VH-VL binders against p78833. Designs and how they scored, part 5

Target 1, 198 residues: p78833
Amino acid sequence: MSFPASTHVYIAKIIGKKGEGDKILDLLSKVNEHVLKSEPFTKTYYFARDAKNPDYIFGLELYDSKEVLENSHKTSNPFLAFANYLTSTHAPLAEPLQLLNFKVVDGHLDKDNLGPDAKDYVLYTEYTGDSATLKQQLTVNPKADTSLIIHSLDDPSLYAVVTRYSKSGIEPGPAEISGATSVSQQVIYSGVGFLNRP

## First folded at step 1 (VH-VL)

Design V4 (framework fv_vulinacimab)
Fold by ESMFold2-Fast, scan of step 1:
Structure V4 (fold): chain C 198 residues (1-198), chain A 121 residues (1-121), chain B 112 residues (1-112)
Amino acid sequence: as target 1 above (198 residues)
Amino acid sequence: QVQLVQSGGGLVQPGGSLRLSCAASGFTFSSYWMSWVRQAPGKGLEWVSGISSSGSYTHYADSVKGRFTISRDNSKNTVNLQMNSLRAEDTAVYYCAKEGYLFSSGYFDYWGQGTLVTVSS
Amino acid sequence: DVVMTQSPLSLPVTLGQPASISCRSSQSLLHSSGYNYLDWYVQKPGQSPQLLIYLGSNRASGVPDRISGSGSGTDFTLRISRVEAEDVGVYYCMQALQTPFTFGQGTKLEIK
């Protein structure tokens, strides 16, 4: 699989206060319905809970270009409802919103999948270290249904990998990379959206 | 509490350069577009330039295109406007403004205090 | 570029009376999302501009109910139902549908 050079990736880390995860995901579910119906150049729009903290919502978004992203986020009623809720006087977030900008290095997305099955989960792994070494050592996993390698646009030392395994019993830990000074992995489940637009 | 604190202004000769800075606090700076808006003495508001949350996308008014450069440093929560080849008609109070949509361009929900730029011989 | 035209440019009002400001755009500001990308700002004497209304009719935080925005497409109105002393200032509409963002000329509201 190849991606247009213009492909823009967002990783969102939305950490709600206790009990806020349900409302945040409900609002994002409505955004996702609009994206599916009205935004054909959005390849991935997936939001789901961290396995250890149900109020921590992880997001993965792939757009064919930055222009698609800007038009999408500016224009939809459901997105504005979501954004207004996060910035309301209710103050639902426990930590400032993180939106990380990435570009695709290599990989593939799930074939004809609207998102992870309820029995499956997504693994999100961050590697920090020597950029050239990380680029050479991070390789696409052919056993994964989704295996996506992305490189930060804001921090050249940061790479991330998104993997999904639809077959139970294939849950490897993060790859050991000689150039990595840090490695962190999140298990993500109970999502809304899609990893590969149907 | 959202704050935008501006610096870098003053008197400059035509053809000269100035750099304006805007230091942001109280919000996730890297998630919002930032703009510069100016106001000539006794005149109305004129949008000058905007920059996307990541810094990858920039827009300019035709009157400043090729002379002004907007930039940002998300690690320092600052947005900057480098002004080159200044003209008398660039004399104005310059405001930095936070755009209100999460991840997208739009309305200006918070404004800095303004910085006076005077271009005169 | 989208041209924004305000009227009146000078608006003397009596305290406690209503006031209305018109804003017209050279192109429709109604987007396919169903929103009108028109915002209203006020600049009080000696101060930075501040947001009053965004997306046609939504009040910004802290803006009193007596101030409202209405309209669609190319014709918009900002209304103050009962003018108070604190409302003195220059009011601007702005379109945010496309860059360059453009402002109206401004309407100066003064107490008679």
Scores: ipSAE 0.000, ipTM 0.453, lowest interface PAE 17.1, mean pLDDT 84

Design V5 (framework fv_vulinacimab)
Fold by ESMFold2-Fast, scan of step 1:
Structure V5 (fold): chain C 198 residues (1-198), chain A 120 residues (1-120), chain B 112 residues (1-112)
Amino acid sequence: as target 1 above (198 residues)
Amino acid sequence: QVQLVQSGGGLVQPGGSLRLSCAASGFTFSSYGMSWVRQAPGKGLEWVSGISWSGGSTHYADSVKGRFTISRDNSKNTVNLQMNSLRAEDTAVYYCARGTYYWSDAFDIWGQGTLVTVSS
Amino acid sequence: DVVMTQSPLSLPVTLGQPASISCRSSQSLLHSSGYNYLDWYVQKPGQSPQLLIYLGSNRASGVPDRISGSGSGTDFTLRISRVEAEDVGVYYCMQGTHYPYTFGQGTKLEIK
């Protein structure tokens, strides 16, 4: 599948204090309702729990352009309620919010989204190393439901890969790239939002 | 050098159990799915079981489901096949094989094979 | 389960001549990704199987250009343009589109 050259990708790492994951996802669920009904140029809006830490919320967002993010998404009432909660005097975050800015290199998104009872996972892997080597060595997995390669707009040495397998069995693990370091995160698929807009 | 080295075969009576092991070296074991494929004497290849890179997903052929269990230990670079309630028709050479890479689930590296004989 | 049928089962061939093996599946192997998860393997006498072709037509590392794969959906072919002594063995197709994975019966290629 092709993506517009203007496509903007965000990876969100929202690390809540113990017990905050439920409230954070509840607020994001309200944002998702607005995104689904009123933000047609948002192609991915997905938030779910880290497999090891239920208060660590991973996010993947794809916007057709930066203007969609700035002028539509960030100004919506549900988003402002979410943002205001994170910055409130309650101080729900264990660590500062991380919002990593990427562009699409190659790949495709889920053709069909599984429901909230899905027990499989999304694999998110960050690679740090020589940019030319990573661009050449990271390849799309044609059997994955989602296989997305993204490149940091802020750090040319950083690439990331997002994969998801709805018919998981003998699924591939993260590729080893000589001379690069990698860190992988498993995200429980069941969460808020969608990987590919219905 | 990329290698899969197998062990644990032998002779067992019907109804008995055996555990096969496959030790990987020369590659990042935790990045690959693994399978077991068997071959009865004078017969063709039969896929038996597969396990994902993380161990979170397993699949079995109908002929072994409920009797065989595939598992892996990524800290030791091993994949194992626990075979229970063995039958004469399970007699075969068992191969472990590396499969599932980003663009293909083909089996590109194979172990040397382990003979399992189920007989009285 | 998907049944894989190979033809011929026995293939005597003269050195330097071409050889062709057919593989037919009981269900389409074309995945929603656009790929056919059909692989070809050879098992040479006394050896473990080795990969020749993956995803229908891609040669594995070290496989010579005289060996090629083609086909889509339910009908697939492995071709050897000029048979050499090293090609002796039993050839298997395998489908990886549907669980459980299944192999064809095997085709024994012999020099006559």
Scores: ipSAE 0.006, ipTM 0.534, lowest interface PAE 10.6, mean pLDDT 86

Design V6 (framework fv_vulinacimab)
Fold by ESMFold2-Fast, scan of step 1:
Structure V6 (fold): chain C 198 residues (1-198), chain A 122 residues (1-122), chain B 112 residues (1-112)
Amino acid sequence: as target 1 above (198 residues)
Amino acid sequence: QVQLVQSGGGLVQPGGSLRLSCAASGFTFSSYAMSWVRQAPGKGLEWVSGISGSGGYTHYADSVKGRFTISRDNSKNTVNLQMNSLRAEDTAVYYCAKDSTWIYGSYYFDYWGQGTLVTVSS
Amino acid sequence: DVVMTQSPLSLPVTLGQPASISCRSSQSLLYSSGYNYLDWYVQKPGQSPQLLIYLGSNRASGVPDRISGSGSGTDFTLRISRVEAEDVGVYYCMQALQTPLTFGQGTKLEIK
């Protein structure tokens, strides 16, 4: 699969205080409803819980352009309600919100259009190292349902990989790249969003 | 009401095979991981294997790797444990257990089956 | 693998008296979330194991207030404020921080 050169990728790391994950996902569910109905240029809008922390919400978002994000998504009423909750005096976050900017290097999203019923495990891995080495060594996995390679716009030494498997007997694991450090996170889809727009 | 009903145990010779089955009802089966936990006579609990909600991800304790295979049939709401090359030390009551999430080992087991006795003769 | 160690292994108690069981892990079970990935199960005579406490201190549905879990990191305690006849059984702690999931060796609670 090909992506427009203008494709803008966000990785969201939303770490709520104990018990806040459900409220955060509820607000994101309202945002997702608006995205499905009113934001046709949002390719991926996927939110999941960290496998070990139900209050840590992982987001993967793909927009056809930065203008779609800025002028359509960020100005919607449900997004504003979500943003206002996170910045309220209630202070629901355990750690500062992280929104990481990436560009697509290569890859594909789920071909079978699993939508909100996908209960699949997703592996998110960050690689830090020599940019040329990482660009050459990180390859799309054709056996994965989703295999996406992205490169940080803010840190040229940072690449990330998103993979999803649904086939029995295939265990997703991060590729090991000599000379690079890596950190992996397993996330469980919690009913909000989609990897490939239905 | 959540129920896990097990079958398939029995007596087998060393080197033999058995297939355990666990039939689930009362929840959306494909949305939850399942595990097998065993207990040797008079001994404690040992986690044996886990399978994700979709069946796409599995894990095994080192003691059973290469001999046991966990699988599930989401159309029939069953999880199965195929046990090959059985040894005397595999003698145990085997429990199927429902995980709290889609991936095994995330938080806790909220429901357990009644247990199935497997006896491997000496 | 994470090693789980319980003490005592045998716990004779008089009805109405308090009881405590210790569980120690070979590595910290406290995750960056602030949760401890430590659960407690009880196996009553002739029955399957059943969940008592999850994520360190949360009571499972139907578990009475006299049973509580506490601790953080590597040291955890299950407490019963007033032992009743129905509490007889073998108590197990389990770590759920990483696979393979591992259990303590079990503590047998008996009425004197």
Scores: ipSAE 0.006, ipTM 0.500, lowest interface PAE 11.7, mean pLDDT 86

Design V7 (framework fv_vulinacimab)
Fold by ESMFold2-Fast, scan of step 1:
Structure V7 (fold): chain C 198 residues (1-198), chain A 120 residues (1-120), chain B 112 residues (1-112)
Amino acid sequence: as target 1 above (198 residues)
Amino acid sequence: QVQLVQSGGGLVQPGGSLRLSCAASGFTFSSYAMSWVRQAPGKGLEWVSGISGSGGSTHYADSVKGRFTISRDNSKNTVNLQMNSLRAEDTAVYYCARRGYSFWDYFDYWGQGTLVTVSS
Amino acid sequence: DVVMTQSPLSLPVTLGQPASISCRSSQSLLHSSGYNYLDWYVQKPGQSPQLLIYLGSNRASGVPDRISGSGSGTDFTLRISRVEAEDVGVYYCMQALYTPFTFGQGTKLEIK
């Protein structure tokens, strides 16, 4: 699979206060309905819970361009409702919202948009180190249904990898890269949205 | 507000058929898996069937496999249970229930229940 | 099928006292994700079941802190630190890791 050179990737880390995960996902479910109907240049719109904290919502978003994100997605009514809730006086977030900007280096998404299975998981790993080394040593996993290598637009030393396995019992840990620091997060599949637009 | 409103129960003779429906509102229906759970009079809960948000995956308890069919119409926000070849032991209150964010998660909202009585 | 066994099946308690319900599974419910796919529900007289605890230890919205879930693998406990009148009902554990999903027999909590 190939991605447009203009492809913009968001990684969202939405850490709610105790009990807020359900409300956050409900609002994102409404955003997802609008994305499916009205935002055809959004390739991935996926939000799901952290494996250890049900109020921590992980997001992976792929837009064909930053223009799609800024002019179409961020101006939609359901997105504004979601954004307004997060910034309301209710103060539902335990930590400030993190939206990380990436570009695609290599990889593929689920080709046939296979149905979700709660026993499957998504693994998200951040690597910090020498950029040239990480670019060379991070490789697409051909056994994963989704395997994305992405590079931070804001921090040249930061790469990340997203992998999804549609079959239970396949649980590779993150690749070890000599000389790099890594931090991994397991995300329960499936949440709200889609990894590859159906 | 999330609502699940059920219909379609009643009295039927052994060997007959009934179709139960569950109408959902207050959430994006296609993003949630749905299940049917039953309770025979004075007895405990028994999971009957489940369907994924897209409708692409269905599962059944052995006691109903081949006789019951779960389906959903995401354009109408409904999940349905077609019950064929009904037996006296199928007599129960049937609940539709929403699975959290996946087929394999918890039941966070339940319908009011629909009584199905199978007798002659 | 995974067999879920609850104990006790009848639980008379005095208001303000603690109560505990045990749930055992015939197979481990600990998934590699780190979650235990074990949920607790209560059915109050004349009502539909309602969620109390999901994925072993997480409280559902509106559930008071006096109700907690613990355990891992095959042995789980639902604890009420101080029983209130509103807690009367039949409590069920359910495993959601394997199809078919299976419930325990139910524990009827009554005030003495």
Scores: ipSAE 0.000, ipTM 0.476, lowest interface PAE 13.6, mean pLDDT 85

Design V8 (framework fv_vulinacimab)
Fold by ESMFold2-Fast, scan of step 1:
Parts: C-alpha cells; structure tokens; sequence
Structure V8 (fold): chain C 198 residues (1-198), chain A 122 residues (1-122), chain B 112 residues (1-112)
C-alpha cells in the first residue's frame, strides 16, 4: 500500500558509551512490545546495531502522523523508562541523540516481519545535493524487500535511502548520483522491532 | 578523581597565536562532548567552542569563527584550542568543560577545569 | 543567536533570607520534547564555574534542595530559599537549545 501524505519518518542515531548497546536495545525491546501491542498507527519501529560498533544503534520509525509520535508513543510507560535511562545520572550516551525528520518520497517496506535471529543487513545512505536532481535520480529498487526513499523535513538538500534484502545476502551497493554528494553510509545488522507492522 | 587540567596560556601580542590544551583524567574521555568557555577580566562567561565525542562536529561562537580551531586527540585524552589572529578582546581566563549529554540533543557542563589565563597586549 | 538577559545584575541579600534571580531568553527554550533547554551555573570567588541546575529544574549532584529552578519558554527563575555564606558568587543562566550556547550577563549575589 501507499503511505499517507501525513506519514512521519524518524531516523534515530543513538550513540552509546562503551558497553551500553545491550541495555539500550533491551529497553527498546520493551518499547517495541508496547508499540506492537498498543500503538496501531506506528507502521515501522526498527532498531539495530551498527555493523562496526555494537554500541551505535540505528533506528527507523514510521508513524501515520507526527501526532501519533507526540501523543501516543512519547507518553507510553516503556518509552518513558527508556527516555529516563538515557537522561539518568548514569549518562549512557556518548553523543547527542540524533532524530532526523523525514517524509516518504517513494518506496515499500518488508512484507514479512524480521525473525528474532535474523542477520540481514540494512543499508542506510544519505545524499546531499540539488533537491530536484535527487528526487529525479533516486529510484525504488523493486528487487529489495525494503526500498524506501525519504526526504528531510529540516534540510531540503538531504535525501536518504533505506534498503534491505531477505535472501542470499546479495545487495547492490549504494547508487552514485551525478551532481550529488553521498555524505554517509551505514550497514546495520537486524535487531529489535519490525519494518512493516504485521 | 575526575579532572581537567589546562595549559598553554600566556602573554601574546595582537595578531599572534596560542594553543591551549586540556588534559582529561578519571573518565572515558572519548565518550564526551568538550567545550571551551572564557571569561574576560571582571566580565561574564562566554561559550566559545565545542567538539563532539568523535571529533566529527565542531561549533564556534561568532566572535571566534575563522580564528579559533577546536580539536581533540582521544588517544591522548586531550582537547585543544588553536587561537590565531588574537585580539585584545580575547584576553580572558579560558576554561575547558566536559559536556554531559541529555536526550534530545543538548549538553550541560558538569566538570570544569581550573582555567588558564590568556593575555593579549602590546 | 539567542540572547539571555538576567535581572537583577546585583543582588545584596541578608543571610537566611530568600533570593531569586530572573532569566529571560529572546526565543522559547521549550523543546518539542517538553524540556526547557536552560541551565544555571554559579562561579564562587576564585573558583571555576560549577553546574547548579540543568534542563530548567533538575539539580546537579551535590546541589542542596534549597536551590531550585523553575520556569518555561522564555521566563526562568533560580531561587535560593535560605541564603548561606557559601552562596556568594555570580550566577549565570545559559541556553543550550542551539549553538552557539549563550550565557546571561551574570547576577552577583552578595551578603549585606
């Protein structure tokens, strides 16, 4: 199905101090249980470790609207426990929490939920350049299980692409876009949550 | 046990350069944002620069942009402030401060060094 | 840049009496998270600055409960319920909503 125009996408970059990744993901696992059971307007709630650093957590979140995030998700008990841990005197984060606001340009999500022991890679690539060029040149990959093109709400020159493949591990590398700069790229192991609500 | 020790201050002529260093001990330095805050004689505090834990992001006050460069060496537990094209109004005690991260992308400065005096005069 | 304005700039107070310092910001410091990105620091004579309050109302470690922060948006207050001799110093508010971080002018608290 197509995404509602009101769909709000968050890319979360949670950079934990050494040894914090396990605790952060444990708390997010509890948030995910609540989201799956009690937050029906959350389409994607997915968090996973960076491939190179187990304390760096990547998140992809899709809400039917920004109001779902603000009025339902952020007021839940498991979310408050998670937020309180991050702001506790223990101070588990090494860098500011990055929550990047995007809208969906085009694409599709996984049809099936990821299993608890899935080891599939997710590739996240940021592109900076002329908005019209990026919108024209970035295309959905129909062979991917997830292929999502998103456009920053805060920086019109920023687009990002999220891709995942469920079979064989054969993934095309990130597209090179003439006249644009790829500023960062992440390869993520699967972890907690779901890419498409069951 | 947690300490920040500054060095590199001194007297310099206008147009000159100085490099301040801040040596950290007692905590995992590579996990924290670091800032420099200055105070001119008899005046208030002015935040001048900051650097993320990885060194990937740097920030500056408008008064020092283009003249000061913040850097860090996580292998040596040091943050440095290279000060070029110094002016009389840069005369101040310079403090190094550790930034404790708070959810939603802000920092508060919970540990401060002893300060080092920089005097710019002819 | 966000401009921070404190009042009063000079605050003579009698031991045991309450003291209040006001801080105003040129734009709202209330973040979408519901937190106010305002911190308070004190600099005692001959010492480095030290943190008192972060995120509007949270006391730093070791700060006594007679010191409290309140307010929201653009109007903030630091209150000391019973001033003690060790409270002498210059108090600063600081906005941490955006870089460059900016301090108020400072309020000098003196015993009269």
Amino acid sequence: as target 1 above (198 residues)
Amino acid sequence: QVQLVQSGGGLVQPGGSLRLSCAASGFTFSDYYMSWVRQAPGKGLEWVSGISSSGSYTHYADSVKGRFTISRDNSKNTVNLQMNSLRAEDTAVYYCAKGEYVLWGTYYMDVWGQGTLVTVSS
Amino acid sequence: DVVMTQSPLSLPVTLGQPASISCRSSQSLLHSSGYNYLDWYVQKPGQSPQLLIYLGSNRASGVPDRISGSGSGTDFTLRISRVEAEDVGVYYCMQALQTPYTFGQGTKLEIK
Scores: ipSAE 0.000, ipTM 0.491, lowest interface PAE 13.2, mean pLDDT 84

Design Z1 (framework fv_zagotenemab)
Fold by ESMFold2-Fast, scan of step 1:
Structure Z1 (fold): chain C 198 residues (1-198), chain A 118 residues (1-118), chain B 112 residues (1-112)
Amino acid sequence: as target 1 above (198 residues)
Amino acid sequence: EVQLVQSGAEVKKPGESLKISCKGSGYSFTSYWIEWVRQMPGKGLEWMGEIYPGDSDTKYEKNFKGQVTISADKSISTAYLQWSSLKASDTAMYYCARLGYWSDFDYWGQGTLVTVSS
Amino acid sequence: EIVLTQSPGTLSLSPGERATLSCRSSQSLVHSSGNTYLHWYQQKPGQAPRLLIYGASSRATGIPDRFSGSGSGTDFTLTISRLEPEDFAVYYCQQYGSSPLTFGGGTKVEIK
């Protein structure tokens, strides 16, 4: 699998107050309906719960360009309803919204989407360290259904890795890189949207 | 293979302290929540709380908060359930379990029987 | 907190018969993703519980096809199509669609 050079990756961290995860995902489900119908240049639009905290919604978004995000996605009625809810006087977020900008270094996405009965997870790991070392040591796993390496546009010392395995028995933990610090998040695969546009 | 192995049965007196263990193997221990469940003799299952070994974050059911302490040592893939002062009402079978992808208890320990009597 | 009510408390049946066990949630367990975090467990005397069904309707690995789960929203059912001698046990439903995690009170399936 290859990606256009203009591909923009967004990692969303949406940490709701207790009980808010359901409402956030419901609003994102409406956005996803619009993305599938009207936003053909969105390659990945995926939101799901953190395995640790059901009110923490993780997002992975791949757009063919930043202009698709700014001019098409952000102006849609379902997106505006979602954004307006997050910034409303109800104050549903426990922490400020994080939307992190990345570019693709290497990798591939799921060829086959699993249904809601899939029993697996997406692993998201952030690595902070020497940029050249991380670029050399982080490698794509060809046996994974998704194995994506991304590099922060805002912080050259930050890389992240997204992996998913649809079959049991080949689910390694996050790679340990000497001299780098890492933080991992396990995300329940079944969520809103798609890892690879159908 | 995924396994959770718990420590052996305990017989204690009221007021004594106790720490029981649950050791995981065959999977990434730091990537799954470990759940603790109490079953009093002849009664149903009661969720006590959970721990994420990767960062030792804990959640407790409200009636167990302050009654027990849940901890983990990720270097040896072991979670713990601890009492500072046991009561006769703590007599029960205690299970640990792994919280799977669906928030299901996909693997269970064999249980630790704790008997507290004078 | 969500309360799970299991009924009946006890089912007295013979081998070969169908068992139907109910679990009712005090609040809807429907999620926008289509997932339902409602699971069923079997416990035999002296043993740890065993996962039977996850996500309301999916059989866990190694579970015979005579076990099936159904339902959505607030009403869920576990069905054992033809009871085998080893199926006489206590069955529990469990949810974690909303915190805190809760178990039902259990249904005992016993020999008539």
Scores: ipSAE 0.000, ipTM 0.454, lowest interface PAE 15.9, mean pLDDT 85

Design Z2 (framework fv_zagotenemab)
Fold by ESMFold2-Fast, scan of step 1:
Structure Z2 (fold): chain C 198 residues (1-198), chain A 119 residues (1-119), chain B 112 residues (1-112)
Amino acid sequence: as target 1 above (198 residues)
Amino acid sequence: EVQLVQSGAEVKKPGESLKISCKGSGYSFTSYWIEWVRQMPGKGLEWMGEIYPGDSDTKYEKNFKGQVTISADKSISTAYLQWSSLKASDTAMYYCARHDYFGSYFDYWGQGTLVTVSS
Amino acid sequence: EIVLTQSPGTLSLSPGERATLSCRSSQSLVYSSGNTYLHWYQQKPGQAPRLLIYGASSRATGIPDRFSGSGSGTDFTLTISRLEPEDFAVYYCQQYDSYPLTFGGGTKVEIK
């Protein structure tokens, strides 16, 4: 439930061309292996497929600080292989890469330290609206295994919520917020990494 | 076991409306895209569009966009294909099919609904 | 859009013979990820299509060993090693590489 004030959240939206999801996840699996061994201050390193589009890879990363991200970013051969593939002449992306900076507002991570699998799914919901209203109305879900409220560092009108339920395989839909001008949601299946470091 | 059951054959006149159905059973209906495929008499298969019943998200082949409406009712595990005003050129066999999310192929098909539009 | 061209339009063969069906794509299908989204379906008269081969070469559940798929890039082949009476049907290739999804024009395998 308690996160360092310096905690940096990175949301990745990697939309591959048809068939690219497998290759992208394979490369990210190699990066995850390095993160597990070498980056003890990375709390979350989770990449999974969008439920509707297997080539849309969604990422959630939580670092104790930006310095942790920069060290992981710069030093890993698996990370360089991943980055080089995305920018290669093959042009594997269907849409421009989105890497979004957030901070933690409130919440908790999965207690079981279980990674994603074919049965696991995570709901990611974006809310755009009046910042004060969204901050007041977005609440942590105590029934969820993971319930995380994050606020964009680049766009003060953007909040997001990450929720996971492990018990039934069924998640409730996103909360309706009267102050939101737009809502975007994704259900994430199958992937690589961890929501809470084992 | 997985099954897709379509509504029965229809005989209509030009200008009439029509809604045909495709009911899924034996699997999680909301977790798989439902495909619609047209086959004109004596011709090949044409992809029309698809729907994800979990949130009713749709994709259409350009020539069918605005000509038909694809919808779903997840409470009864049923997808629909609808025309507001039929044309003689809509005479065809219409199939629904399921595709596996990861497999990207049409693994189960309905038996088809024959639609005949004539004056 | 990707155009799939099947040839020949009709194959007239006897039971016991080998059938070789071609499907050519107007552009190379995705292969860098290890997946090829080219599939084959069988349609018998008065029946719905049935999945035969997915990913260019993998047999679907329940499909006999006499059916095999091969090819990569733009050129794909469906082979029936020894035709049985129930194999006389129309065969369609399909790409799932990009939208809109498209089918080939079909190859009719008929008895003679």
Scores: ipSAE 0.007, ipTM 0.571, lowest interface PAE 8.8, mean pLDDT 84

Design Z3 (framework fv_zagotenemab)
Fold by ESMFold2-Fast, scan of step 1:
Structure Z3 (fold): chain C 198 residues (1-198), chain A 119 residues (1-119), chain B 112 residues (1-112)
Amino acid sequence: as target 1 above (198 residues)
Amino acid sequence: EVQLVQSGAEVKKPGESLKISCKGSGYSFTNYWIEWVRQMPGKGLEWMGEIYPGDSDTKYEKNFKGQVTISADKSISTAYLQWSSLKASDTAMYYCARRDWLYGSFDYWGQGTLVTVSS
Amino acid sequence: EIVLTQSPGTLSLSPGERATLSCRSSQSLVHSSGNTYLHWYQQKPGQAPRLLIYGASSRATGIPDRFSGSGSGTDFTLTISRLEPEDFAVYYCQQYGSSPYTFGGGTKVEIK
């Protein structure tokens, strides 16, 4: 599939204190309702639990442009309620909020919406190394349900890959790239939002 | 259908090594912690430790650290509990269980492996 | 380590009666989010434990509604509203509030 050149990708890492994951996802569910109804230029709005830590919420967001994120999404009432909760005196986060800016290099997203009972996972892998090498060696798998390659806007040496296979019994590890270091995170597929706008 | 199937009963002598297994099926094995629980004859449940098969990260209760080794082979969806040298005090039923994502409850259990250590 | 104390050690009751089992924690298991990391398991002779109640009050899949959990903080109760023959077993509470995870000593519900 084809993404506009202006497509802005946001990776969110929201690490809550023990038990906070439920409240964070509840607030994000309300944001998602607004996104689905009122933000047609948001192509992906997906938040789900880390497989290892249920209070670590991973987010993948694709906007047609940075202006959609800044002028439409970040100014919405549900988003402001969510943001205000994270920065409240209650201090629900175990670690500072991480929000990473990327652009799309290549790939495609799930054809269908998230299934409510899906227990499959999304694999998120960060690669650090020579930019030209990573751009050449990271390849889209057309047989995956999602296979997305993204490049950091803030760090030229950082690429990331989002992969999902819905096929039973498939648990692919991260692709190994010679000369690059990698860090992977498994995310439970069932979550809030959508990988591909319905 | 989620299942954990454990290896069969073992009868061993003190000083012998042993490795018992717990095979998961019907779910993504790498995405859940596997718990090991001991129950000595006529006694209650004791948590021994856990492993996350996706990266083989392990945690042990302090009294079991160095006494047993917990490992996993994700290619065959199997977790292991191993002793290098068994003692008579290791005689017990050993259970594996899966820990859920939200509440940390042990939502599915293996049938148990009875280990008897006697001369 | 968090210590869980179950009482009584044994309940001798007849089918049809109500069973009330207590579990007391040495530390609070309630977090600011409202989640409570206290779970109940049933174990029959010769069988593996089975999850009954998670999060102090939520019934696990397939568990009959005669089983209910209540309590908060440090004091928790498992109630069986009307004992069936298959309910005579040992019941354990367990905490996930901090590592190491610990179990109570168990309450045996036996036929009078």
Scores: ipSAE 0.008, ipTM 0.541, lowest interface PAE 10.2, mean pLDDT 87

